# VH-VL binders against Phosphoglycolate phosphatase: the designs that were tried, part 52

Target 1, 238 residues: Phosphoglycolate phosphatase, of Staphylothermus marinus (a3dnn7)
Amino acid sequence: MIRLAAFDIDGTLTINRSSTVLCLEAIDALRKLEKNGVIVVLVSSNALPVVVGLKKYIGLSGPAIGETGALIYYGEEEIVATTKYSAKQAYLDVLEKYNEYVYGSWQNMFRLHDYALKIRKQYLSKDNEIYSLIKEYVENKYPYIKVGYSGYAIHLTPKDTGKGKALKQIMEKHGIRREETMGVGDSIMDWEFIKETKIKVAVANADPELRRKADIVTTKPSGYGVVEIVEKILDKPP
Below, E stands for the ipSAE of ESMFold2; O stands for the ipSAE of OpenDDE; V2 stands for 0.75 times the mean of E and O plus 0.25 times the DockQ between their complexes.

## First folded at step 24 (VH-VL; framework fv_felzartamab)

Design k1 (from g8 with heavy chain K65E, light chain G94S; at its last read DockQ between E and O 0.87; V2 from the best seeds 0.00; counts 0 for: pae E 3.8 > 2)
Fold by OpenDDE, last read:
Structure k1 (fold): chain C 238 residues (1-238), chain A 119 residues (1-119), chain B 107 residues (1-107)
Amino acid sequence: as target 1 above (238 residues)
Amino acid sequence: QVQLVESGGGLVQPGGSLRLSCAASGFTFDDYYMNWVRQAPGKGLEWVSEISFSGSFTYYADSVEGRFTISRDNSKNTLYLQMNSLRAEDTAVYYCAREWYNSYAFDYWGQGTLVTVSS
Amino acid sequence: DIELTQPPSVSVAPGQTARISCSGDALDKYYAYWYQQKPGQAPVLVIYEDSERPSGIPERFSGSNSGNTATLTISGTQAEDEADYYCQSADDESTYVFGGGTKLTVL
């Protein structure tokens, strides 16, 4: 029986991977999970206020993971940091050195640990090269920082935290075993938390590597895939 | 500096019991999954057991399931391995190993403690 | 039972490139990790998640994974690199699997 389901947001709960528009059917599906006693966890690299705000207005009561796992929201009176480190200095250095190619996310004003960089439009065709440059620079200068690229933003994250760790902590807190969990995502970056779940799901339009690793690949993309897998789980509980 | 120091190894007869300890320092102990990995003399590495942050979840290799018990005392920064019904094939150096965050890597190892099961 | 297969031994001349393979079904789904172990010492993580290098590990160490085969590559091999190397991965039951180990000899 699935007791906890974790979902990425961008590209997973949206109508597609190129849009930030929520798939309303997916939201309804998540609500249905909660009504059936499943703890729904939103997982995101976004700033925690963005994730919590979303969670609040879509009517979910479960935990929320922000800043690539660096922060967990359990409630108004319980926010937990999963790291004591910050990538702020690394972020500032990157801006100083590579401002031609990247700019800071507006969300950084509300970030504490994980910092995000956006690639300028004129260089989007070279995003992988830019990512590689920044990764090499940051990880050499700051050994305690890891650099990831979700396809949406470059993230500088303390190495001692991540989506996987955050999810494991949530599981620990609620006494939920791995065997009782499902993870859904669209990016290879989501594998970090998805691999910690029993039912590993990639949406149809997920990164090829994630689709390869996943136990289930939905037939429909993004949020519509979420609807598909939720219905499947509720109709035929594992 | 991260340190893991195993103790409790020694000579024991088949069917006997032994309790290993691993003293951790230099990091927030309860922030990590901890593991035991063993290596028989002249042989390769074998994962033995894993324990979650608070100890709520434990995992065992088939070869030790039902005989070994992993536990931890986070207030003492100590990992334990209770080994019962020991067999000759349990003879090995037992390493305490920390699981790296968000991965299945063991980033820090102790120097190990030798367990010899022999008549 | 899930297994990882390594060659028992690999020899390389100083300055040359050493390649150690690790094959198994687990690698189709999970990342590979590599450890260096010298005589009388504990293993040391040298590669994680197929190709990531921990801090303090020389740049001459690199890793790759294609299909069900991971490869540890040591470019410009030095005498100090002589050791046993173990690959490691995981399975769906959340257990860890090690390869049989490869003895690297620097000639």
Scores: ipSAE 0.913, ipTM 0.951, lowest interface PAE 0.5, mean pLDDT 95
Fold by ESMFold2, fold request of step 25:
Structure k1 (fold): chain C 238 residues (1-238), chain A 119 residues (1-119), chain B 107 residues (1-107)
Amino acid sequence: as target 1 above (238 residues)
Amino acid sequence: QVQLVESGGGLVQPGGSLRLSCAASGFTFDDYYMNWVRQAPGKGLEWVSEISFSGSFTYYADSVEGRFTISRDNSKNTLYLQMNSLRAEDTAVYYCAREWYNSYAFDYWGQGTLVTVSS
Amino acid sequence: DIELTQPPSVSVAPGQTARISCSGDALDKYYAYWYQQKPGQAPVLVIYEDSERPSGIPERFSGSNSGNTATLTISGTQAEDEADYYCQSADDESTYVFGGGTKLTVL
C-alpha cells in the first residue's frame, strides 16, 4: 500500500517539459490521491512559497519541499532547513561577474539557501558552456556550494542538502517506510529523491537515464503520465 | 573537520558479546545515515549495517541480522554496534562510515577498531 | 542477489593508464562508487555516482558506468596510486555491496 507519493513539478505536473502550464488532469489525479489518504509531497527547486502556494491551492495536506531540498514546509509554524549554508554570497558574486550571460531569478528574493540564475535569451545556444564556466568558478571558490542545471535555471545549492535528504526526513518524521512510497519525475536530477522510494516512476518524456532507472515508465508524457500512474496505483490495492 | 573514532574492539570468545562505539565530531551527526563496514584480515570490505537519522530505521547484512544491533545516541554524537553470538568469521576491523545523504557514498571513514573472535 | 565482480589485480607502468572494471546487475540501475585503500589505512572515496570526483581527489581519477559495468580510470598513474580499489553499489532492498577488490600495482 502506497502511503506517500512524491512528485516533481516542472516537466512532471506540467503539460510538457518546456512549459510551466499545469496539466489540470494531473492536478485532479493528485486530489484523488489526497482523497484516498495518500500523503502527496511536491518536490521542487522552486522557492518555498511557490511550492507551498501550489500545494495549498491544489488541496494537498502533505509537506512540501522547496529550494532543491533545503527547506521543508510542514505547517505555518514548522518550516525546517536541511542545511546550515546559503548560496547567497556565491550567487551575488556570480551575478556580478557573469552579468552579461545571466540574471537572477525573480524567486530569489524569497529564497534563503538555494539561488537561481537564468541564462539570457541571446545566450541559450551556449547554455552548457555557460553552466560549465559558472560551475567551475563557484565550486572552486565556494567549497560548500554545488552548481546544477535543470534546463530551466542554473541553481547554486549547498552541498549538504538535496531532494533525497529532504524526502528521507519526511519519511522518518511520519514513520513511512520505503515500501510504502512512490516517486515520480522527468529528470535524472529527480533520481535523488526517486531512488529513496519503492515504486520508481518516470514519465514518458523523461530523460533517457531516468527512464532506464525507473521501475515504471508511463506511456503518456508529463502530467498525462501522472494521470496514468495515479489511476494504476488507485486501481491496484496493496 | 569531520572525525570518526571507533572504540570497543578486542578479543572475545565465540558466542560472546561486544559493543563498539564510534565518536563523531566536526559535523551535524543527526543529519546523516551512519554505517558499519568490516574487513576481515587479508580480505575485502563487507557492509554490515545502516541506521537512519534518528535511528527509526535500521538495515543489516544477512550475515549479521538477528545477532547485531546498530543504534545511535544523537545527544552524544555516538554510533554503536552491539554484537552478540559472535563467531570466528566476525573477526575483522570494523569501520564507522558516514553516508552522504544525497548519494549512497561513504564519504568519511574512521580508522577502525579490531574485533578478534577466538578462544 | 547483488554481486560485484572485479579483477583481483591490475598492473600498469608509471605514467600509463590503469583501468579497473566492476561488473554486476545492480550497476544498470544504481550508481557505482569507488574507494582507494592503502595498507593499514581506512578506505578513501575517490569516485561517486559513477563519474563524480570528491574535492581533493586528483583529476587523473575518473569513472564511467556503461550498463552493467563500471570502470575506474587512472590516467598518468603514479607510484602513490598503488593500492586496493573497491567498487560499491546498492540494491532495491536497501543493502550495499562491495566488489572483491582489485590490487593495483605500479611497476
Scores: ipSAE 0.498, ipTM 0.821, lowest interface PAE 3.5, mean pLDDT 92
ESMFold2, look of step 24: ipSAE 0.356; ipTM 0.780
ESMFold2 (binder alone), look of step 24: mean pLDDT 92; pTM 0.942
OpenDDE, look of step 24: ipSAE 0.904; ipTM 0.948
ESMFold2, fold request of step 25: ipSAE 0.482, 0.006; ipTM 0.821, 0.494
ESMFold2 (binder alone), fold request of step 25: mean pLDDT 92, 92, 92; pTM 0.938, 0.937, 0.938
OpenDDE, fold request of step 25: ipSAE 0.912, 0.912, 0.912; ipTM 0.950, 0.951, 0.950
ESMFold2, last read: ipSAE 0.006, 0.454, 0.007; ipTM 0.425, 0.818, 0.549
ESMFold2 (binder alone), last read: mean pLDDT 92, 92, 92; pTM 0.936, 0.937, 0.935
OpenDDE, last read: ipSAE 0.912, 0.912; ipTM 0.950, 0.950

Design k2 (from g8 with light chain A32V; at its last look DockQ between E and O 0.29; V2 from the best seeds 0.00; counts 0 for: pae E 15.2 > 2)
Fold by OpenDDE, look of step 24:
Structure k2 (fold): chain C 238 residues (1-238), chain A 119 residues (1-119), chain B 107 residues (1-107)
Amino acid sequence: as target 1 above (238 residues)
Amino acid sequence: QVQLVESGGGLVQPGGSLRLSCAASGFTFDDYYMNWVRQAPGKGLEWVSEISFSGSFTYYADSVKGRFTISRDNSKNTLYLQMNSLRAEDTAVYYCAREWYNSYAFDYWGQGTLVTVSS
Amino acid sequence: DIELTQPPSVSVAPGQTARISCSGDALDKYYVYWYQQKPGQAPVLVIYEDSERPSGIPERFSGSNSGNTATLTISGTQAEDEADYYCQSADDEGTYVFGGGTKLTVL
């Protein structure tokens, strides 16, 4: 029934939302899912090399989405950009104007379209205010850029791309209909691709808004929630 | 600039057929899901049909399933709606609408073409 | 399928705030979109994903969602804002649904 399953990485495949440590049980679950013929897609706002590296070492053969959907990895010889724009200039402007509050992610050296900003530690308690400030500035100056906040980083992303678009392109490439898909995440930013799937899943510790929107909320957090939903899908396919 | 121009509307008898076209320009056509939305005279908006990037997936409102067929020719930047077995209740202005990226919003609309089904 | 309910008409004096509601069961699970349509013209997207404003749309337009009701707010309403307004959403099956529309009259 389910032919494709898309998973966020940070906070979803990790042991919790405050750690970057992978949940090993979740990794095993993904492998098992793929062994059962399901195309597993990793979806992330991280730079593509990070996502592809992770995918390879996990042992997954499916496509990967990086830079918040701006890039799709289908294979070593097939990388597709889903946008013709870059947020690089917007990123540089933000650094020039708001470097007191934010700094660039190290991954930006390896980014082409989507650029990430980190909030400095002394201002983390005001992250929403800083996000709003940057969002207003960027979106007013650059009408082709959208600004999002994952809780980990502020992302400047071209409007003509996103996690949803990227997943939809993957689905069409493989001839998989929405009805045959599942999406799992922890952040409201993940809703962009999760809403394009049939089985919409939020892990237990996901953002309240994502939990409200999802069809299924796991009982266990992050990677352990992934284990839970994978077992459910494999044991009792919808 | 983005432009959508509908054509093919006209008067047709009940049970008849009509084919609508929508010529798109000003954007990468195959990069977008495309839709048909109709509006009966003096009434509200009603979604009719959606088609994916390459046309691999099509979706229809229950009211037109089995009678209407949405298609696209990306080489011609054109969207189509084949309407068969037309009914009086199909009388409406038919709009071509582009789906906004990563959303279910229609960000650009054509000016519409009028289809009148009457004996 | 979800159903969206709008008031058939709303009246407001120039400079005042207009509010148009859109209600539906479990609407809090779905994003709401708003369109403006003037006579003889095609609809124009004015709000997407509950509260986001497309480029070119005046700041006086705003959207909010509370519970199962979405609201389009027009602050400092102008004569040119007189139009029909439609809310729209999409359900879990991907079916697009429009509200019945609201005629906004600027007195």
Scores: ipSAE 0.888, ipTM 0.937, lowest interface PAE 0.5, mean pLDDT 95
Fold by ESMFold2, look of step 24:
Structure k2 (fold): chain C 238 residues (1-238), chain A 119 residues (1-119), chain B 107 residues (1-107)
Amino acid sequence: as target 1 above (238 residues)
Amino acid sequence: QVQLVESGGGLVQPGGSLRLSCAASGFTFDDYYMNWVRQAPGKGLEWVSEISFSGSFTYYADSVKGRFTISRDNSKNTLYLQMNSLRAEDTAVYYCAREWYNSYAFDYWGQGTLVTVSS
Amino acid sequence: DIELTQPPSVSVAPGQTARISCSGDALDKYYVYWYQQKPGQAPVLVIYEDSERPSGIPERFSGSNSGNTATLTISGTQAEDEADYYCQSADDEGTYVFGGGTKLTVL
C-alpha cells in the first residue's frame, strides 16, 4: 500500500503544462489522499514559501520540497537545507553577462540555494540554444552548480542536492519504505524524484523521455491525470 | 573530529556468533547512514551491510543475508553488527564506515576489528 | 546487478601519470567513487561522484566516467601515492560493489 505520494506542481497539478491555474479536481484528489492517511509531498523548483503556502491551503500535513530539493519544510521551526552551496553568485553573474537573453524570476528574492532565470520573449524560439550557452558557462565556471531547463525556467542548483535526494530524506525520516511510495510528474526534470519511488507515474502530456521511463502513463493530462492515478491507487486492493 | 572505533572482533569457531560494535563521535550520528565493509587478509574490500538514519531500512550483501543483522542505537551513538552462523570465509577486518549524506560515498572509516573464524 | 573490473596492478615512474581503470556495464547510470588504501590503514576517499575531490585530496588526483569505464588519474605521481586503489559504485536499490582493487607501484 501507498503511504507516501509525491507530486510535482507546475504541469502536473495545473490544468495543463502552459498554465499556473490549478486543476481543482486534482486538489480534491490530494485531499482524498490526505484523508486516507497518505503523506502527500509537493515537490517543486518554486521558492519554498510558494510550495508551503500551497500545501497549507490545500490542507496537506506532509513535508514540502522547494528550490529543486535544496529546502525541505517539515514545520515552521524545522526547515532543512539539503546543501551548503548556493547558486546566488552564479545567478548574479549570469544576469550581468546574459542580460540580453534572460531576467531573474520574481521568486529569487525568496530563495537561498536554487535560482531561476526566465528567457526573454524575443528569444524563446531559440530557448534551447540560450539554455545550452548558459549551462556551458555556469558549469565550467561554477563546477558545484548544475543547470536545468524544463521549458518553464532555467534553474541554477547546487549539484549536491536535488528533488530525489530531498524525497529520500523525507522517506527515511518518516520510516517509509520505497515500496510504499508513488511519484507523479510531467517533466524529465522530475525523474530525479520519481526514480526514487516504487510507482513511477507520468501524466499523459509529460515529456516523451519521462513517459518512456515511467511505470504508468496516465490517459489524461496534467491535473486530470493526477485524478486518474489517485483514484486507481485508493481503489487498488492491497 | 569524526571518530569511529570498532570493537568485538576475535577468534571464533565455525558456526559461532560475534557482535561487533562501532562507537561514533565528533558528528551527529543520527544524520548518517552507516555501513560495514570487510576485507579478508590480503584481499579487497567487500561491502557487507548498510543501515538508514533511524534503523528503519537495512541492506545486506547476498553473502551475509540471513546470518548478519545490522542495527544502531542512536541514543548511544553506536552501530552494531550481529554475526551468526560464522564461516571461514567471514574471516576479515571489519570496518565501520560513515556514508556521507546519502550520497553513496564512505567519507570516514574506522581502523577496523579483526574477526577470525577458524577451528 | 553491478560488477566492477579493475586491473590487478599498475606501475608508473615517479612524476609520470598513472591511470587506473574501472569497468562495468552500468557505469553510464551510476556514479563511481575511488578509495586509496595504504598498507595497514583504512581506506581514504579520494574521488566521489565520478570526478569530485574531497577536501584535502591533492589536485593531482582526478576522475572521469564515460563509456562504461571510469578512470582514476594521478598526474605527477609521487612515492606517497603507492597504495591499493578501489573503485566503488551503488545502485538505487541499496547494493554497493567494490572493484577488485589495483595495486599502484611507484618505481
Scores: ipSAE 0.007, ipTM 0.446, lowest interface PAE 15.2, mean pLDDT 89
ESMFold2 (binder alone), look of step 24: mean pLDDT 92; pTM 0.939

Design k3 (from g8 with light chain S55T; at its last look DockQ between E and O 0.86; V2 from the best seeds 0.00; counts 0 for: pae E 10.4 > 2)
Fold by OpenDDE, look of step 24:
Structure k3 (fold): chain C 238 residues (1-238), chain A 119 residues (1-119), chain B 107 residues (1-107)
Amino acid sequence: as target 1 above (238 residues)
Amino acid sequence: QVQLVESGGGLVQPGGSLRLSCAASGFTFDDYYMNWVRQAPGKGLEWVSEISFSGSFTYYADSVKGRFTISRDNSKNTLYLQMNSLRAEDTAVYYCAREWYNSYAFDYWGQGTLVTVSS
Amino acid sequence: DIELTQPPSVSVAPGQTARISCSGDALDKYYAYWYQQKPGQAPVLVIYEDSERPTGIPERFSGSNSGNTATLTISGTQAEDEADYYCQSADDEGTYVFGGGTKLTVL
């Protein structure tokens, strides 16, 4: 039986991958999971205040993961950093060198470890090239930083943390085994934590690579896919 | 610098027991999953066992399930492998290996300790 | 049980490109990892997650994965690259699996 379910936010709990609007049906589905005794974990690369705010207003009581795993929120008096490093200097260097192509996320004002860069609109058609450029620069100069691209933002993240590590720590804290878990996402970046779960789920409109890797691909996109998989799990527990 | 040093290997008779240790240094030990991997003489690598950060979860290859027990003492930065009911096919160099973050890669290995099971 | 298959041996002249393949169903789902092992030494991670290089590994080492086949490529092969190379992956049960290993000979 599933005791813990981890969900990405952007593109997963939203109405689609191009919108930040929450799928209300998905929110209801998460609430239903909690009512049925499942620990719901929100997993995000967003700043922790954004994730925790969302968690609170959704009405979830489980842990939250922010900054691509660098921070875990267990409660108002228990926030855990999973890294001892910060990508702040790397971020500043990138801004100095590549400000023509990228700008800092507003959330960086509230970030401690993982920093996000946005690609300027005029260069979005070359996002992969820009990502590769930044990745090469940062990873060569800062061996302790890894660079990822979610499709929404370029993330500079310490190598000693990640969504997978954060979820593993949560699982261990709560005494929940891998076999009792489900992970849901839309991006190949989500595979990092999804691969650590028993039921690996990609929503219908997820990255092709994630869909190929997943155990289950929903028939409906994003939040509607979440509704689908939640109903499936609750009606027919594995 | 990261160091893993195995000890406890030796000659043992079939059906015997042996306890291996791996002393870790140069990193935060409880921040990593740890593993045992073995290599029979002239053969390839074989994963044996894995243990989680605090030791709450353990995993074993089918070939050693019920006979081997992995454990760790984070206060001593030490990984252990209790081997019972040893068989000739357990003869191998046993490596302590650290699992890299967010991956299934073994990024650091000890030099290994030889276990020989023979009558 | 999942299996990974490697050629038992590969030979290459100095300066040439060596390619070592690793095939298995697990590679459709999970990343490939590669290790170099020289005689009497412990394995050394040279590629993780199909194509990522650990710090300190020469750039001549690269990895790729297509379908169920991962490939370790060593461009400009040097004498010191002569070693055994193992691919590794995982399965849904959390089991790690290694290929049989490939002996790379630099002629």
Scores: ipSAE 0.917, ipTM 0.956, lowest interface PAE 0.5, mean pLDDT 96
Fold by ESMFold2, look of step 24:
Structure k3 (fold): chain C 238 residues (1-238), chain A 119 residues (1-119), chain B 107 residues (1-107)
Amino acid sequence: as target 1 above (238 residues)
Amino acid sequence: QVQLVESGGGLVQPGGSLRLSCAASGFTFDDYYMNWVRQAPGKGLEWVSEISFSGSFTYYADSVKGRFTISRDNSKNTLYLQMNSLRAEDTAVYYCAREWYNSYAFDYWGQGTLVTVSS
Amino acid sequence: DIELTQPPSVSVAPGQTARISCSGDALDKYYAYWYQQKPGQAPVLVIYEDSERPTGIPERFSGSNSGNTATLTISGTQAEDEADYYCQSADDEGTYVFGGGTKLTVL
């Protein structure tokens, strides 16, 4: 009786956590959910056009969540912001102050609320220290902004929104009870939306912290874990 | 400025009914799940009930299921708790609490309203 | 049915570090949340998601969660920190549970 399944993209639907290459078997699994009447929601920190483009090209009709929850796409005439704040000023400040360590994500020119920083290649061995420094600086100076890091990018996001809030809004709009939902991810940052679902799933190669919180940890990594859990869900009697 | 103000408490006999209200201000009310939490005199905190953004989904502690009904009116920024078949064990201060985004935290609380169930 | 166990009381000298524990099986999967309640007042959230401080909470408050035990730590304890402290957790069944509370006395 799962009516909605929410999936992170990077590290979850990809072949592993180090690649942006989609696991085609996982995409097929998502299409099977769609054909069985399950609303499939892609939940991502990517810019909204990236998420919406992906969902459309793979044939998903459900809403899409971009910018770490700040934007929900319901359709061509219904894009909803879940916050009145933007991290743009904080982002520009960090670029000026910390240019030696970070640069802006190419996606930022297409963002409205959530902004991403990439750690320069020569400093990746110090990524947690750089993240901590930026987090302290931004959160002290910009009290309405939170800073997160999933190992892919440092995100500056308004505090009054997130993947979980966005997912809750989708559930309300579609009349879907928490008990009818599943959430799947690979990063501790995904707990924000996964905690709002009944069936909480971490893929095998997920952060240890997420694996400890999940109800189910798949035996296979990333997209191959998605295939595993989708097959389990669809094999159960309705 | 976030404010939550409870009202409607009072003295009631066992088996009676009472309706609590919580007036909310200083935030966008329909962006938040809302909760009731109670505290018996000299005792600890006990979660009572939760309601979703629109009121479409409600959740209750086992101790109150079937007797209490949580509701909200988003046009009036008001949360309600209808309490029926009251028992002495329901005697407590009842707090209205806002659920923080992305967590199960209760980040703002009202000052509470006292409900006394006594013969 | 779900229980969070806290010590009934903890006493510390001013300036010392106070540690308040909260134990329960759910804490291996779900975050711990901490509330301060002073006499005659409503609770105030001091730690969420195991270790995060809301805006306005002093840096001397910190939290951790390891195994089935969460700990609220107050470094450099001040007289104003004297209060009851409650831990809380939640799960996917729509159930929220509070610990029994710990009275912190600053002597």
Scores: ipSAE 0.007, ipTM 0.577, lowest interface PAE 10.4, mean pLDDT 90
ESMFold2 (binder alone), look of step 24: mean pLDDT 92; pTM 0.944

